# Miniprotein binders against b1l550: the designs that were tried, part 53

Target 1, 279 residues: b1l550
Amino acid sequence: MRLPEELLERARDIHSEAPSHRIKLDRVGSFGLKVPVEFKGFLLLAEADVWVSLPEGRRGVDLSRQVEAIYELSNPPKDPFSLCREAAISLLEKLNYADSSGVSIRFDAPLQDGESLKYYGVEISSIASDEIINKIRVEILGMTACPCTAELIRAYKSSEIAATHTQRSLGILEVSTKAEHPDPDKLASIIERAMSSPLRTYTKRPDEGGLVIRSLSNARLAEDVVREMIHLFLEEFGHLPEDTHILAAVRSMESVHMHDIYAERSFSLDEIRKEISSH

## First folded at step 21 (miniprotein)

Design gb23
Fold by ESMFold2, fold request of step 23:
Structure gb23 (fold): chain B 279 residues (1-279), chain A 89 residues (1-89)
Amino acid sequence: as target 1 above (279 residues)
Amino acid sequence: SEFTVEAEINGVRIRIVVTVNGREIRIVVTIEKDGRRIRFMYVIVDPEKLAKYLEEIERIIKLFGVDPEEVKRLIEEVRRMIEEILERL
């Protein structure tokens, strides 16, 4: 059912009125939208949030225009990074009373794994005002092998056992920059290369043996993984603006403990370069 | 090398500043309409991405309701100038 159009002349425009209390709001929007995106040949259904700021003199946001803006840009489906950046600008242009706008998009990114697939988590955002700040968070699981236990076993008298405990570790890279979003596959690769070995969806026994040997030969503390992630990030993305901010972190589900271990470092490119050059 | 391209299309002012340093291409876009300004940038180190991001810039400018053919010509001029600089290097 559709109501008669002539009612528009009789109804107040509630959204454009002044509110009873003149208070600015930072984020007013639609959260949990489902939006089609195309990522590296895959058609995915991503979760999106869209918002704008609301000035103290305006009672409400035209929420249907927000939703319309992102869906118009998502037809036909396109890469989520372009969608995110373009939608943030579109919101600010369409809702001209706002000082800022924001878009976030979340999806699981497929990654080829031999004849199969694996995945990693991606969340991106773009926040537009007089500038655009683009943020990407990548999370991917890998394997770590404890070097402390490995060394104790190696040092044990008469021991010829090459052994240590291994566990899944979640690696995290989060980048906030004025430049376009970094390539998520490169971020995921940095995280995996920093670990003792990658995880596989499945293996046959010869491949599994090789994976275990790799992990034992490349034993890493959670702290080592974070440091290596930073080193590899600088090698790949040192060209980004100097005020680019990075968080590198690992949560390791240590197989011999009842609890997880966590290590992290946040920095700007300018800060880390000064730190490295001072040693 | 650095160059600037400016245009005004249907009352929207557009400024594109391009800096080329080796293989690194920095593009800073400023769009001004009705007294509001927005600025965004790209730092391109993979030359295969240049066309993709120029097309994105074209789409973004068109969001402001301007003549698409004028925007296309503007972006083609920017691409030509970038390619000329890259060929000299």
Scores: ipSAE 0.793, ipTM 0.932, lowest interface PAE 1.0, mean pLDDT 91
Fold by OpenDDE base, look of step 22:
Structure gb23 (fold): chain B 279 residues (1-279), chain A 89 residues (1-89)
Amino acid sequence: as target 1 above (279 residues)
Amino acid sequence: SEFTVEAEINGVRIRIVVTVNGREIRIVVTIEKDGRRIRFMYVIVDPEKLAKYLEEIERIIKLFGVDPEEVKRLIEEVRRMIEEILERL
């Protein structure tokens, strides 16, 4: 049922009215939108949040314009990174009362694994004001083998390749930069390379054996993984602005304990370079 | 090498500052309209991605309601100038 258009002439514009309390809001928008994106030849349905700031003198945000802004840019589907940046800017232009805008897009990124697919989690955002800041969070599962238990078993059995407990570990890289979003596949690769071994969706027996042997021969603490992630990140992304902020983290779902092990480091590129150069 | 391209199209002021350091291309875009300023940046280390990001910049500038042909000319000028620098390296 559509109301008669004549009613629009009689209705007050509620959103443009002065609020009862003159208070600025930081974010007002639509959360949980579904938008199509194109990523590496895949058409994906991503989840999106769009928002703007609301000045103290305006009662509400024109939510329809926000939704229109992102969907106009989503047809035809494009890469989620360009969509994110363009939509954030479009929101500021279309909603001229806002001094800031933001877009967040979440999806599972397909990653080729032989004849099968694996995936990693992606959350990107762009926040626009006088400047634009782009943020990306990549999460991917890997495998870690414990070096401490390996050392104990080596000492006990005098084996070159010692058995040890292995577990799934979630690696996280979060990057906030004034540059464009870093390549998510490269970030995922850094995380996997920092682990004892990657996970596979499908393994034949020889491949599975090789994967386990690799893990055992490359045993790493959660702390080791984080440090390796940082090292690899600096090698790959050292060209980013010096004020770029990074969070490197690992959550290891330990197989011998009821709890997880967690390690993280937050840093700017400038800060970490100074730290490394001092040694 | 650094250069700046500036244009005013339909009351929108656009500034593009490009810095080329070896194979690294830094592009800083500033758009000013109705007293508001928006600045964003690209750091391109893969020359193959230059075209993609120039196209994105073109799309972004068009969001401000400026003449598409003038924007196209502006971006083409920037492209040409970058290519000239890259050819000298």
Scores: ipSAE 0.836, ipTM 0.943, lowest interface PAE 0.6, mean pLDDT 93
Fold by ESMFold2, last read:
Structure gb23 (fold): chain B 279 residues (1-279), chain A 89 residues (1-89)
Amino acid sequence: as target 1 above (279 residues)
Amino acid sequence: SEFTVEAEINGVRIRIVVTVNGREIRIVVTIEKDGRRIRFMYVIVDPEKLAKYLEEIERIIKLFGVDPEEVKRLIEEVRRMIEEILERL
C-alpha cells in the first residue's frame, strides 16, 4: 500500500529540522546491508555498511537515500572496490549536508588453488571528505613450522628425523592509503609467501609430502613471518603515497599449545624507510 | 611527463593532473561543486588497469549530475594524452 503523494505537502520534513540538542554526529547510517558484487568472474553476496556525518544543525539523515544510493550503484553487480569508492563519493554528493561519508564492504575472495578453489577474507572501506582514504584488510591462512623445535629434533642424537610441529597461522595485512585499494590477491600472495608454506584445499600424497618438506625447509617464527610480510610489501607497494599506513600481523594457532601466539607491527611508509635506513 | 586537463561542466569544475614516470601513472582528480572540493588519486603501476580506472573516474564525475557526453569526451582526451606519452617512452 502506498499513501497519497499529496500528504507530502502537508507533513513536516522531520529530518531537515534543527534538533533539540545541537550536537554533531560522526557516523549515521545503515549497517549490515547485503549487496551483490562481481569479483574475478564470481558473483558474490557481500556485507556493506554506509554512513555520513550529521552536522549539529540537522535533526536527521535521509537514510533511505543512502541505502538507495549504494543499491543503484550495485546494479548491475560490479567490482567491490569500485563500488566502495564510488558509493562513498555518491553519499557525500547526495547528502550534501554531510562533511564526510563512509562505505565498508566485506566478502570472502575466491582464489585459484590448482584445479580447485580456496578463499581469503577481505574488508575494504572508503572514507570521503576533502580527500578519500581507502582501506583494505586481507586475512589468509598459511602453514608455519617451528624452527626452535626443528633445531632440537635435528640435534637429538644427531637425528635422522626431519620434523617439527606445524600449524595454521592467520596472516593479516591492513593498508590505509589515499591511492586506490591495493590488489587483494597481491596482499594475499605476500602473506602466503611469508609463511612456511601455503595451505591447499586438497593434495594427493606426493604433493602433501612435498608441501610438508617445503614447510620444514622454510621454518619461521611468527615474528619472522611479520618481518617478511613487511619486506615483501615494500617491494610490491613501495610506490604508494608516503603517508600510507600498514598493519602487518600474524595469529598462529600453535599445534602444541592450547593458546595462540600473536605478532604485529604498524607503520607508515615514510616511518619504515627511515627505520630500515638507520641500520 | 606531466599534464593537466581542466573543464567546467554544468557548474562543476574538474581538474585532472596526470604524471607519467616510466610505467607508473599517477592520476589526481579534483572535483569542485558549490564550494565543496573533493580530491582522490590513483597510482597505477599496471598499465592494463588504466582503462578500468579511467572508466571509474568517468563514473565518479557523472555522479555530480553533469552532461555525460562532456565527461566522456574529457576522459577520452585524458586517455589519448596518456597513451601518446606512453608511446614516446
Scores: ipSAE 0.782, ipTM 0.929, lowest interface PAE 1.0, mean pLDDT 90
Fold by OpenDDE base, fold request of step 23:
Structure gb23 (fold): chain B 279 residues (1-279), chain A 89 residues (1-89)
Amino acid sequence: as target 1 above (279 residues)
Amino acid sequence: SEFTVEAEINGVRIRIVVTVNGREIRIVVTIEKDGRRIRFMYVIVDPEKLAKYLEEIERIIKLFGVDPEEVKRLIEEVRRMIEEILERL
């Protein structure tokens, strides 16, 4: 049953009233929306959060307008990165009482692996005020082989290819920049190349054997992985603004321990360039 | 090489600053409406993406309720000027 439109004339606009306490809120919005996006020819259902700030003199945010804003931009489905940036700006324009807005979008990105698919996790955001800051987080699993155990076994049995423990490792790149979101496939590729080997969804026996041998021949500590990620990132994305902030991390699910091994480095492009140049 | 394009459309002030350094194109867009300012930036190193991001800028400017044809002309001017610079390199 739809209420008569005449009721709108009689009802108070609760959202525009003065609050009981004049306090600004940083974020008010809708979380857990589902929006269609197009990514590399795939139509995906992404999860989205939208929010704006609320001034001290306004009781509430028009939440329906937030949902409408992102939906309008999502039809027809478009690139999630463009959607994120456009929606953040649209929110500020549509909700003129807000001095800041934000959009977050999460999805699993498909990645072709022969005749099958693998994937990596993507979380992007755009925060708009006087300036727009874009953030992307990419997570992808790879495989690491331990060089320490390999060296011990080599010393013991004099094998050309020493056995070692292998495990899944989660690589993480998070980038915050005033530029557009960095290419997610390139970020995922950097992480995979920093590992001992990538993972594969579909393997035949020869391919599986080759994958393991490659991993053993390219044994890396968690620390090695992070340093390699940073090195590769600088080669691919050194053109980003100097104030761009990066988190490079790996979580290795070590197969010989009950716990994970974790390594990270947080830095700005300016900071890391100065560090490298000093050596 | 650097150039600036400025326009006022229906009370909305738009400034686009483009800097070309070799293969890198930096585009900084500033939109001012009703005393509010929004600034955003692109750093393009792949020329194939230039068209995509110019189209996005066009869509963003249109969010402010300005005349679509005037915005289109503005972006076309920016595109032309970038292409002229790139041809000289």
Scores: ipSAE 0.839, ipTM 0.945, lowest interface PAE 0.6, mean pLDDT 93

Design gb5
Fold by OpenDDE base, look of step 22:
Structure gb5 (fold): chain B 279 residues (1-279), chain A 89 residues (1-89)
Amino acid sequence: as target 1 above (279 residues)
Amino acid sequence: SEFTVEAEINGVRIRIEVTVNGREIKITVTIEKDGRRIRFMYVITDPEKLAKYLEEIERIIKLFGVDPEEVKRLIEEVRRLIEEILERL
């Protein structure tokens, strides 16, 4: 049922009215939108959040305009990074009362694994004001082998390749930069390379054996993984602005304990370069 | 090498600052309309991606309701100037 359009002439514009309390809001928008995106030849349905700031003198945000802004840019589907940046800017232009805007897009990124697919989690955002800041969070599972238990077993059995417990570990890289979003596949690769071994969706027996042996020969603490992630990140992304902020983290779902092990480091590129150069 | 291209199209002021250091291209875009300023940046290390990001910049500028042909000319000028620098390296 559609109401007669003539009613619009008689209705007050509630959103443009002064609020009862003159308070600015930081974010007002639509959360949990579904938008199509194109990523590496895949058409994906991503989840999106769109928002703007609301000045103290305006009761509400024109939510329909926000939704229109992102969907106009989503047809035809494009890469989620361009969509994110363009939509954030479009929101500021279309909603001229806002001094800031933001877009967040979440999806599982496909990653080729032989004849199968694996995936990693992606959350990107763009926040626009006088400047635009782009943020990306990549999460991917890997495998870690414990070096401490390996050393004990080596000492006990005098074996070159010692058995040890292995577990799934979630690696996280979060990057906030004034530049464009870093390449998510490169970020995922950094995380996998920092682990004892990657995970596979499909393994034949010889491949599985090789994967385990690799893990055992490359045993790493959660702390080791984080440090390796940082090292590899600096090699690949050292060209980003010096004020770029990074969070490197690992959550290891330990197989011998009821709890997880967690390690992280937050830093700017400038800060970490100074730290490394001092040694 | 560095250069700046500036244009005013339909009351929108656009500034594109480019710095080329070896194979690294830094592009900073500033758009000013109705007293508001928006600035965003690209740091391109793969020259093959230059076209993609220039196209994005073109789309972004068009969001401000400016003449699309003038924007196209502006971006083409920026492209040409970058290519000239890259050819000298």
Scores: ipSAE 0.832, ipTM 0.942, lowest interface PAE 0.6, mean pLDDT 93
Fold by ESMFold2, look of step 21:
Structure gb5 (fold): chain B 279 residues (1-279), chain A 89 residues (1-89)
Amino acid sequence: as target 1 above (279 residues)
Amino acid sequence: SEFTVEAEINGVRIRIEVTVNGREIKITVTIEKDGRRIRFMYVITDPEKLAKYLEEIERIIKLFGVDPEEVKRLIEEVRRLIEEILERL
């Protein structure tokens, strides 16, 4: 049922009133919106959150204007990164009582994998105030092979055949920068290249054997994977602003253990360059 | 090489600062309307993406309710200047 719009003339404008408790709010918004996006020729259904800050003297936010801002920009569907940055600015312009706005967009990014597709997780955000801070988080599974067990087996069999336990490991790169969002495929590639071997949707037996052999020849601790991710990130994205912040992490689902191993490092580009150059 | 283009369109001040260093193009955009200032940037290392980001900048400026034809001319001027610099490298 649609109510007559004439009632707007007679009803109190509740959201523009002063609240009983004058307390500033950091994020007031609409969360879990479904938004169409276009990524690498794929039409995807993404999940989005939108919000603004609310000053202490304003009782409520015009939530319909928030939702309107992102949906207007998403028709027709477009690149999720452009949508994220543009929507954050649009929110701040449309809701001029706010001193900041934010947009986050989450989707599973497709990658070609032989005769099929595989997917990796992407979450992006843009926070707008006097400046814009863009954040991207990429998560992708790879395969790791334990070097400790490989060394024990080598010692037992005189290094004729490398063997060890292998497992799925989740690699994570999270980047926060004043520049545009980094390319998610490049971040995913960095993570996969740091692992012992990539994972496939499925393989024929000769290809499966090849993956296992590759992983055994490239056995790495979770700690080594994180260090390699950092090295590869600096090579690809060293051009970003010096205050760009990165988190690199791996969670290894150890195949022979009841528990996972986790390693991570957070740093700014300025910080890590000084650390590396000191050796 | 570097340059700055400034414009005022319908009371909105726009400043676009460009630095070209080898194959790296840094674009910093500052938009000021009614005393509020917003600043954002791009660091372009793939020249194929230049047109895409310039079109995004054009769309962002238009969000401020200014004459779209004047914005288009501003962005075309920036594109021309960048391409001129890249030809000399």
Scores: ipSAE 0.769, ipTM 0.926, lowest interface PAE 1.0, mean pLDDT 89

